# Ledger of designs, part 97: miniprotein binders against a2bj90

Target 1, 235 residues: a2bj90
Amino acid sequence: MSRSARRKTSALNTVLRVVEVFASIQGEGPFTGTYSVFVRLAGCNLRCPFCDTRYAWSLEAGKPLGVEELVEEIARYEPSLVVITGGEPLLQRHPLNSLVEGLESLGLRVQLETNGILPAPARDEQLWRVYHVVSPKDVPVRVPGAKLHPSWVDYARATGRAWFKFLVANEQHVREVAEYVAKLGIPRSRVYIMPLTPEKLDMKELLELHSRIASLAVKWRLNFSPRLHLLVQLP
Key: E = the ipSAE of ESMFold2; O = the ipSAE of OpenDDE; V2 = 0.75 times the mean of E and O plus 0.25 times the DockQ between their complexes.

## First folded at step 9 (miniprotein)

Design ln6 (at its last fold request DockQ between E and O 0.71; V2 from the best seeds 0.85)
Fold by OpenDDE base, fold request of step 10:
Structure ln6 (fold): chain B 235 residues (1-235), chain A 108 residues (1-108)
Amino acid sequence: as target 1 above (235 residues)
Amino acid sequence: GSLEELFDEFLEITYEMLYHIYRAMEAAKRGDKETAKKHIEEALKLSEKLLEIARKAGSPELEKLARHLHETIKEMKEAFEKGDFRRAKELMWEIIETVLKIIDEIYS
């Protein structure tokens, strides 16, 4: 068997632990409103008290799925964007590079959602070519063990393919974000603030919270991310 | 340092170690044995440091997990040396599972 045939067979056996695959609208960040397929990967390195996807924290919550099969499944939805999320998708970084390669070969755009604890992509990774929305958990929400890896700032500057989405509940949080991004040298044009939503908000409370945080975004000259999927009752 | 500072250091080194594991796997996939070796050796060195921190923290369970991690990385190094990339992938998953157990222990 040729070296080429062995490389193909080794790629064929690349598996991800996948919780769910579904089509929806991207509700958050720079791609808000985009028809997207979401791939939720299993396993997370954080225990955020406000996490709405706690079921994805364990690897056992995901089923093993081959990269080729997953690419075919995603392609059937004809998405305008593929969103890779999870707990923390970069825990599956090695097989994830193979997934990205497969998706890009079909001309599909890919966006990763990450907590930014693991290092940013290196130039020789397939992940280097995709979009990243980094959601730090150190500021302002101070999740234990959360620290933004500094390489994400460098990656954002080098590629223009990263944005930073911060969870905020009030003006003090927005101030802390503004100070933090200034200290790190992150351009404000790459910064989004998003409402931190408790599980028990009704639609009226949710809208009021969005209105307050959006007004703070304007005041502080930051981008605003809605939770559009919650507002329009999509997954 | 405080116990909290030791856990923060432990996690930071764990993520650096994981990065080197992933870089080793990518290098191996490309057939770059030298780069793969370099990264797995760094991951092994970092796993030794994790054992030292776990001992300083006085957590028997964390020390047990760190020891398991170290032995798994050692076996992964041997798998790369033998060119057994299938075994290296299995061991990579075992490392990820062990790291998640460490997270559960630290946040318990």
Scores: ipSAE 0.891, ipTM 0.948, lowest interface PAE 0.5, mean pLDDT 94
Fold by ESMFold2, fold request of step 10:
Structure ln6 (fold): chain B 235 residues (1-235), chain A 108 residues (1-108)
Amino acid sequence: as target 1 above (235 residues)
Amino acid sequence: GSLEELFDEFLEITYEMLYHIYRAMEAAKRGDKETAKKHIEEALKLSEKLLEIARKAGSPELEKLARHLHETIKEMKEAFEKGDFRRAKELMWEIIETVLKIIDEIYS
């Protein structure tokens, strides 16, 4: 069996539906500023009106790609961080665990972005060792059916590998987030507020919005997340 | 309950069922047949509840999708019993596709 035939057989063993793979800077959350490779998985269990990645909602948007081939592609970028995002990457949970195993075997640091509706990793999953940025969609702009699974709070406390990020436009939103995280017992040190950016802001407006939300983060003693990639005009 | 409450319940049970499918797949991958069986049986019970809720909501499309989930999970149980992990992976993707059709139906 040739190397070409073996690669086709490996693709059939474990496959992911992948929309895009690209290098950029992580612009959001605790790893802001890190040279990263982004892997966008197809499929989402939500239809948020404010979603800016609607093109990833369906599985048909993703090309089937073998885990071994994907690990090789990612490794060629020599990333400091691998960001797995989507749609909702936990819809591909089984092959995702295989991808994480391959990346970790090469010593690559992995971060997952998730809406937190599916449960946090179990101890017997490779995903247990990955960093997670969880973006609940039931506050402040509530999406029906978008309830955060309670296991994410337990996971964050047990492992220190999860953070919670919320899009906010004003102080009323920040108050709602503060009440929500207090009710769930999420420590402030694990909470980020990030600007909810409308379509078509110019740079001055974008900076002014960042300044307002950062000031609210200080006032409410929460962490601030920029959208750095927008400020520096990267994908 | 209202139609909105029925749809919320339908989604919550769908996510619970899907989680059991993933737990069964991980167990089957390591050869743990008893754990895989436990999870697939729970997924079957949840798919029956989805069918019940779809009928109560008066949604023929959700009923069709719930029935397809139930049938697909039964095939997955048989695949696990035969040790046919390649077939189980194919059926897992069919379940994921069906879940996304449920998402499209509910948010339409």
Scores: ipSAE 0.892, ipTM 0.951, lowest interface PAE 0.7, mean pLDDT 91
ESMFold2, look of step 9: ipSAE 0.878; ipTM 0.943
ESMFold2 (binder alone), look of step 9: mean pLDDT 88; pTM 0.885
OpenDDE base, look of step 9: ipSAE 0.764; ipTM 0.894
ESMFold2, fold request of step 10: ipSAE 0.887, 0.887; ipTM 0.950, 0.950
ESMFold2 (binder alone), fold request of step 10: mean pLDDT 89, 89, 89; pTM 0.890, 0.891, 0.891
OpenDDE base, fold request of step 10: ipSAE 0.889, 0.880; ipTM 0.947, 0.943

Design ln7 (at its last look DockQ between E and O 0.02; V2 from the best seeds 0.00; counts 0 for: placed apart)
Fold by ESMFold2, look of step 9:
Structure ln7 (fold): chain B 235 residues (1-235), chain A 108 residues (1-108)
Amino acid sequence: as target 1 above (235 residues)
Amino acid sequence: GSLEELFDEFEEITYEMLYHIYRAMLAAKRGDKETAKKHIEEALKLSEKLLEIARKAGSPELEKLARHLHETIKEMKEAFEKGDFRRAKELMWEIIETVLKIIDEIYS
């Protein structure tokens, strides 16, 4: 193809604004321990005080990257899972559906991480077939502006492809989560509680917090999510 | 209602409008011009409501952002009428940027 023809084709390509692409281990939720490629999309509609990826809040933090080129880059890692995260990746919903199409055409398994404010996938979206880990921020920590869209519960029930993950620091938080998920009809088998980790925690404190939250998960009959990548010091 | 209730309504309508933008883009990609037009028209209607709420809230910055959003969606409607999908994609990014500025303004 000539340079002119390639430029015309490139001008038609769908673009994502991407902060980083890297290989690591999925450290959280139902796919904990899986060799993964992470795609961090720019832009977030929340300003969580505990966010450890504040650098992804601004859309300008991401550089434009063609969907086709991104699919090829991801495939070269030979991942067992592709984790799409961010910021809030559903802010880039249109090109995200194109990315998912490309990844699934290669048989790659995809998981999305979302704060659940924007609606769950519709049946006519490529995202319908993706696994989702939804982390509502309106309970227990009550981040301003956070509100779980009710479609996520319907989606989880209809497809079995969504789980709900909550940051908790203590038993009062766990009680609030339990009441919230019961009210919404979210079955316990779909619920994970995960340690809310302060930024300045040494390894001993991190392990003690994991132990405490794991014990609460057992007591309340909920699933426990570690932050495994922190425990094993991976990105 | 209270100022807090106005901001909550503003944010809710912003997400509803944005969802219609995504639905329009999906429909247009599939060649469903009727569905794309319906969603763009609803998004434009919602952007008018945002402007009204910003005025009620007495927020000059939200009013400025709401007006920019409204004008950008008007341009997107024109792009869809002309079948200019490349332009519609450019305007979608401007809408996303404006939404993020709105969120920053509400929760600064």
Scores: ipSAE 0.873, ipTM 0.941, lowest interface PAE 0.7, mean pLDDT 91
Fold by OpenDDE base, look of step 9:
Structure ln7 (fold): chain B 235 residues (1-235), chain A 108 residues (1-108)
Amino acid sequence: as target 1 above (235 residues)
Amino acid sequence: GSLEELFDEFEEITYEMLYHIYRAMLAAKRGDKETAKKHIEEALKLSEKLLEIARKAGSPELEKLARHLHETIKEMKEAFEKGDFRRAKELMWEIIETVLKIIDEIYS
C-alpha cells in the first residue's frame, strides 16, 4: 500500500460527518431523563415515512469533523451520557470506533441509537463496550428494507448492553412486538415500546397517545419509552 | 428459593430456549443442518429444565404448558431431521404462543 493510500485510510478513520451536536435530556429508552450530549451523524440506510430527522438522511447533510475536535466539543458540556444518533450511525463505523475510544478515555458513558440493520459490534471493536438502543423498523412498522441483523440478538445476550425499542400505534402493534421478541429470545425486560407519533399532534393528543401506549405496556408487561423531549419541549 | 425466584429462573431459561430455537431456524434456512441440530437439541434440554421448575413451583397449569412446550420442541426436532422446514416453522409459532401463555400464567 502506498504512503498516500495509508494517509487516506487514516484520514477516513478520523473524520465523521456530523449534522449537529447539542446538549439536552435523553427523552427515550432506558436512559430517559439523563443529561446528555447528542451527536447526530449524517447518512441513513432507511427512508422511514415517520422519520423526524429526514434532514440527516444524506451524508452530505453532515459537516466533516475530526474525532479529536469532536471529543473536545462533547467534553465541554460535561455530559452524564453521550448519545450517538443520526440517520444510521453505524454507516460511519470506523471513525465511530475512534470517537468511542476518545470518549471512553475521558470516562464518558456512551449510548448508540441504531436501526439494527447493520451487524452488531464485534468483540474487537470499541463499540462493543458501549450501550446500544436498537430500534427495529421491520416490526411492527414494516419499513421497506428493514430487517434486524441476527448479530444484535447475540450481542444483547453476550453483553447485556442492548435494549430494543419498538414504535407502536395500537394494541395490535404491541402484540406483534411481543411475538417478535419471543421469536428472537429477547427478554421483555430489554424491550421498550414507544408511541408512534404522527406529524402535527398537539400536546393534548400527544399526552393521550402516551397514556394509551403506556397502559398497553403495563398490560403486555413491556417497558414504556416516552418521547420525553416532546412532552417537555426540549430538542 | 421463593416462588418469585423460581419464576425468574423459569423466565430466564424460557428466553434462552427461544434463542436456541431462533438460531436453529436461522441455521436451517442457510442449509447448516449440523448447527440447526445442535441448537434444537439445546432447546430441548432447556425445555426439560422448565418442566422440572414447573413441577417444583407446584402449578398444575404451568406444568401442563411446560409439558406441551417440551413435546412441541421434540416434534420440531423431528421436523428438522426430516427436512420439513414448513412444519418446523409452524411448530416454532406454536412454541411462541405457548410461551406467551406461560408468561401470562407466571404473572397472573
Scores: ipSAE 0.576, ipTM 0.831, lowest interface PAE 0.8, mean pLDDT 92
ESMFold2 (binder alone), look of step 9: mean pLDDT 88; pTM 0.877

Design ln8 (at its last look DockQ between E and O 0.02; V2 from the best seeds 0.00; counts 0 for: placed apart)
Fold by OpenDDE base, look of step 9:
Structure ln8 (fold): chain B 235 residues (1-235), chain A 108 residues (1-108)
Amino acid sequence: as target 1 above (235 residues)
Amino acid sequence: GSLEELFEEFEEITYEMLYHIYRAMLAAKRGDEETAKKHIEEALKLSEKLLEIARKAGSPELEKLARHLHETIKEMKEAFEKGDLKRAAELMWEIIETVLRIIDEIYS
């Protein structure tokens, strides 16, 4: 490989396509209520019909940012957590490992949000050390092309740093989630159900939906994830 | 331990058992009979341990369910040994349904 090819491969490992960086409250999953900086990465391997971040589906929707510059930008917010999200962050796995290394060197906690289609981190990746919220799209919502990679079950058992968050609209969806996690051998303590919010709910309808799904979470002995940011009108 | 500690242990072992059943089914679908056998044998051992814990907990209903679970895993082992993946899949679902009933019983 020529010196030029090595420089191009090194540059590709240090640049992320980023849609947006912002500070907010984590509204979902095990870190709900945490003051967080969100890094939304560009590109997704799915086309979920209910996606609220469709603008992030194309890699071209993101700007190229250097990992070092991005670490400095994140650090200025003094976050309690860095949330890496987007379309699918693991599409940018190589520069993402470099980002995690930089953030961890500053003592920052990192959470990744992923759809779980791509393989879980290997032990030699920096991503192995961070928290993961896996959001399968095969159950119950059956998004075409969605399939949970089995390595996420292995990763969850090996590290205790993974949780599984499922979108649900009714009790039948909650039953399907309960059966699915039992099939995979995932403890209920690691499972969250979250309201599937259609577009154009008013605040009253949104609260009623949260109440119904929370009651189902109690009935089925699952954790409940709110959409807290929607309820408190944060980004 | 307290009854609560026994139930927590029971739940933990239950999910470990289910993991091995899942891995056995995945291996079998790939034609990896050796790996499938290893995982189903581990699931069987774990189901024996569940039956012992159920006996210690003193719940006749939990013991009945744990016994049914153990016998269903034995049948699943036999199905794998015969190469009957269809029957193994049916038995896997029966195991899952039994586990859901067990969880409901533990927290009743």
Scores: ipSAE 0.275, ipTM 0.683, lowest interface PAE 1.5, mean pLDDT 90
Fold by ESMFold2, look of step 9:
Structure ln8 (fold): chain B 235 residues (1-235), chain A 108 residues (1-108)
Amino acid sequence: as target 1 above (235 residues)
Amino acid sequence: GSLEELFEEFEEITYEMLYHIYRAMLAAKRGDEETAKKHIEEALKLSEKLLEIARKAGSPELEKLARHLHETIKEMKEAFEKGDLKRAAELMWEIIETVLRIIDEIYS
């Protein structure tokens, strides 16, 4: 196909099911503290008991938005980072690749949050060039059906653009994470442990949990991820 | 084997099928009709396997969902053959929705 025909085909009738778009601070993982625009996509292939975004599980929770209009809305925030999250964003993989194409054309930096059940990006996808924070849910929390696709480890190794983030509540969980990542060959530099908050905590309890998990991160020589947005009371 | 093993296999094949749908859409968007056809044919074969697994599991609801996937993918194949990418995208959304119904059924 000609270059002109490819451009027409790539833009035509591409729609995402979007729950919300908002500006905040990235509170988790390697980009913690970055001024970000969050795009929450509808639909999730897990039913995690500790999920704090249950309102995004249903595909019907999302409003249809055209990719071009969404790119323009995001750009108006002048973000330092665009965080694509959800539910599980890779359920909308096809229009998501179109969104990434639009954002990258404006020089916007993109990070995806995923549970890692669907395969990592292929080299010919726009998602290949995006940063990914992969949050497996089969260890140490044992969410049924949450099997990490093995391509994520290969992707991380090939690109350096993926990190693995694990929800932990105690040292037993950290030990399980350490065993899991060692088995899979995930280097410690790519691993984050983050406080698991399965129930609402007051600020004192939240700070105490952060302190405990951060101390365990140091002890086990893993990276620590806060839930900074909770600590500073941002969305 | 066991019912749990059958559901695990069903889920794995569902995600493999869905991945082929995404690959077909990507190829079609780029005008690579041969690659799109290859992926849609693989998705069809996987949807047939889902039907057989649902029957082995004795799950009439999973069987119904697997039939719906198969018929929707057949319509998507026809849409690709006509170059109707708008219709193909609509059918992709139906496939995604059906996958979510499968997940709900397996873990209900």
Scores: ipSAE 0.875, ipTM 0.944, lowest interface PAE 0.7, mean pLDDT 90
ESMFold2 (binder alone), look of step 9: mean pLDDT 88; pTM 0.876

Design ln9 (at its last look DockQ between E and O 0.02; V2 from the best seeds 0.00; counts 0 for: placed apart)
Fold by OpenDDE base, look of step 9:
Structure ln9 (fold): chain B 235 residues (1-235), chain A 108 residues (1-108)
Amino acid sequence: as target 1 above (235 residues)
Amino acid sequence: GSLEELFEEFEEITYEMLYHIYRAMLAAKRGDRETAKKHIEEALKLSEKLLEIARKAGSPELEKLARHLHETIKEMKEAFEKGSFARARELMWEIIETVLRIIDEIYS
């Protein structure tokens, strides 16, 4: 390999396509209520009809940012958690490992949001140490092309650093989630159900939906994830 | 341990067992009969342990369900040995439904 090819490969491993960086409260999953910096990465391998971040689907929607610059930007917010999200962050796996290394060197906790289609981190990846919230899109919402990669089940069992968050609209969806997680051997303590929200709910309808899904979570002995950011009108 | 500790152990082993059943089904789908056999044999051992815990818990209902679960896993092992993947899938769903009933019984 020429010196030029090595420099191009090194540069590709140190640059992320980033849509936005912002501070807010984590509104979803096991870290709900945590003061967090969100890093929304560009590109997604799905086209979910209910996606609220459709602007992140294209890689071209992100700006190229160096890992070092991004670490410095994140650190200025003094976050309690760094949330890496986007379309699908694992599409940028190589530079993402470098980002995690930089953030961990500062003692920052990192959470990844993923759709679970791509393989889980391997033991030799920096991503192995990160917290993961896996949001399968095969059950119950049946997004075309969505399939949970089996390695996420293995990763969850091996590390205890993964949770599974499912979008649900009714009790039938909750039943399908219960059957699905049982099929995978995933403990209910690692499972969250979250309201599937249509784009045009008012605050009253949003609260009523949260109440219904939370009651189903209790009935089915599953964890409930709010959409807290929507309820408190944060980003 | 307390009855609560026994139920926690029972639940933990249940999910480990289900994991091995899942891995067996994945292996069988790939034509890896050896790996499938290994995982279903582990699931069977775990189901025997569940029967022992159910007996210690003193719940006749739980013991009945755990026995049904164990016998269903034996039948699933035989289905793999015979190469009947269709029957193995049916039995997998029966196992899942039995486990859901067990969990409901534990927390009733």
Scores: ipSAE 0.518, ipTM 0.807, lowest interface PAE 0.9, mean pLDDT 92
Fold by ESMFold2, look of step 9:
Structure ln9 (fold): chain B 235 residues (1-235), chain A 108 residues (1-108)
Amino acid sequence: as target 1 above (235 residues)
Amino acid sequence: GSLEELFEEFEEITYEMLYHIYRAMLAAKRGDRETAKKHIEEALKLSEKLLEIARKAGSPELEKLARHLHETIKEMKEAFEKGSFARARELMWEIIETVLRIIDEIYS
């Protein structure tokens, strides 16, 4: 379709507010190391002090992109995984379901990153079939307003397509995570602990923190997530 | 309850309302007008509850935002009745923007 026709058609079609689209390596969670295209959606319902993507907090940070055109752009990268992230992508839930439909029609694997405040996918949503990495911000880091919606635990049990990733700085944090997931009935095999990285770490400090948290993961029988992109200096 | 408890309740109901908006949009896209109508009506009731809570909290800005949600949801109900899905999408974006303004107000 011509550029002019696409713009006229997109005025009548579903639009996403997109901050950036880029290729890189998934550096966190169960898909660490996968060649990925990242789609960062605008808007966030949290103001985490440690957020490394503050530029995506405002809905106005995103440019309107038609879903069909975005699918074509993503497909051109030939990704092994499409990572939908943000801000909080579920704020754009309706057009996001359309994007997922388009990506899946091309056989592309999709992973969503979410803070879990909005409910998990229902069975009748396209989002039901994608992978989810849920990062609750209530425990241990206690971000105001960060309450995990209980449907995420039900979704994880029903589908096996959700994992829970927690930022931790020390063993007390790990203990709090362990108590939290036990209370909610989240099996340890679905739980990742990941280093909470202050902005001023040099590479030696970053490696030392990774080593400390990884040792705690072994001790507590939890999965460890690196921040691999930081270690290998990729976006 | 306390002001903190009122703001927590306000936030929870805001997200519940927003979820019903997403459910209505999904149902309407699939031609299920009855389900879309039920979700919009639930969202409308929740927006009235937000207004009550804003008044209890003594927050004129949250009250203004709750009224805007209520009016916007009424317009979305009319858009669904007329079969104007494009209009409903515009109103959904207005609702999302208003939700983000609510979150900013609560955590100002």
Scores: ipSAE 0.880, ipTM 0.945, lowest interface PAE 0.7, mean pLDDT 91
ESMFold2 (binder alone), look of step 9: mean pLDDT 87; pTM 0.879

Design lp1 (at its last look DockQ between E and O 0.94; V2 from the best seeds 0.00; counts 0 for: pae E 2.8 > 1.5)
Fold by OpenDDE base, look of step 9:
Structure lp1 (fold): chain B 235 residues (1-235), chain A 115 residues (1-115)
Amino acid sequence: as target 1 above (235 residues)
Amino acid sequence: SDELEELSDEVIDIAWEMADLIYEFRKTGDLELLKKFMELAEKLIKIAEELLKLAEEAGDEELIERIRELVKRIEKAMEAAKKALENPDDPEAIEEFIYLALEVLEYLWKLIEKL
């Protein structure tokens, strides 16, 4: 490989397309309530009709940022958790491993949000060490082209560092989730159901929806994820 | 009724236990899991019989029919489990059990949705 090819490959592994970086409270999943810095990466392999971050779908929506610069920016917030989200973060897997390495070197905890279409981390990746919240889009909402990669089940069982978060609107959706996780062998203790919030709910409707889905979580012996950020009006 | 709620809770707990068992069996082929399946299936039949009584008292014909169909499926899965235990070297017997056991789970989840 020429010196130019090595420099191009090294540069490709050190630059992320980033939409935004902000501090807030993690509103969803196992880390709900944690003071977090969110890193929203650009690009997604899906086009979910209910996506609240459609502006992140294109890679072009992100600015190129160096990993080192991004680590420094994140560190300034002194976060209890770094949440890497976006469209689909694993589309930028190579520079994302470098980012994780940088953040872990500072002793920062990292959580990835992913749709689970791309393979789970391999043991030789820095991503193997971080927490993952996988949000399958094939059940119950059945987004075209969504299919959970089976390696996520293996990763969850091997590491205990993965959780699966499902969007649900009613008990039929909860049943479909139960059937899905049972069939795939996803550990029930790692399953979260979360309210599917349509656009334009008022606070009363939002609370009622949370209450109904939380009650279903108890009935079906599943974990409940709020949309805490919506309830407390944070980003 | 308080009784229906208790029975529903038991059905859900058994369904999850069966799900774990079926997954583990598919992975390991451990024949002891077939025995455990049969134990769970027997418990589930007893609960189904109690649910059937309540459904009959309520006059819920749809629920009655669902419970009866569930019992039939459980019995079929139990027979397949027995056959697999007797013929552990027959991959068809094992596959048939797994298929029928997964069908029981599908019916259980649908029943739980109605309870």
Scores: ipSAE 0.821, ipTM 0.918, lowest interface PAE 0.6, mean pLDDT 94
Fold by ESMFold2, look of step 9:
Structure lp1 (fold): chain B 235 residues (1-235), chain A 115 residues (1-115)
Amino acid sequence: as target 1 above (235 residues)
Amino acid sequence: SDELEELSDEVIDIAWEMADLIYEFRKTGDLELLKKFMELAEKLIKIAEELLKLAEEAGDEELIERIRELVKRIEKAMEAAKKALENPDDPEAIEEFIYLALEVLEYLWKLIEKL
């Protein structure tokens, strides 16, 4: 059929550079606890000193996968949520929109994780319809070149499909987040603070840090995000 | 301690309400928000006076200093709000208010951190 042949031809011309695809539980943000398939895309426009996924920084770290092939692989997991992460997924914006289209056609729910440097989706993009967790990197620790694009605040207010997540280690960090979100007009209902967890933290220390940051979230009237996958030792 | 907790909760709630007012004013230019800012600022000064009394009883010199610095900024921002209301066509008066109001928030966040 004409439309079938066109879609197959289009998929042949659209590839993503993918580091890994795996099933796990979404451990962070508003969808914490959801059975998810993670798609980690290669390439990042930042080199954050606290990055847990440095192996995804280079585009060359990803292998080329066709969008149609990737959709089929994801669908076999029967996920409740597809989490597109990376590096920075918006560096591969064009094929990413194609992936989202394919996943949506199967009724799969999609969440994107982004550092927010590139603009929020336009209304005619497939990405407009998905959920976004935006992690600005210009506060509390300023990463060079990490300025949140202002369109994300407009997008969040217009659609209700974006949240903002910040890594914090202490109350001074939380104060800096409060100053930042207030200045930009990010509603506090869209803000999550999450523990900045050192790699060599034992379980007792990890729980204590979670407790301290959660208490700060309550004090400062902000949402709390765990790092649940660390607590339950999932990828 | 219970008194300090109650006053602290009020300060935190006011800080977020004030942040929302400043954002909305920057977005809309609605002069009624200047009047609401002044009302909220007056409420905050009253709370600051109660906090100051408790800080003095506790001998907490850092808290005393933060409260006094906050009040100074509030008074400047209230005067800027009055000037902007009297001169709604003056963009410099509007910008001065916005700058000073954001400075009040900065000092509010610093006070909350101590509380």
Scores: ipSAE 0.492, ipTM 0.818, lowest interface PAE 2.8, mean pLDDT 90
ESMFold2 (binder alone), look of step 9: mean pLDDT 88; pTM 0.874

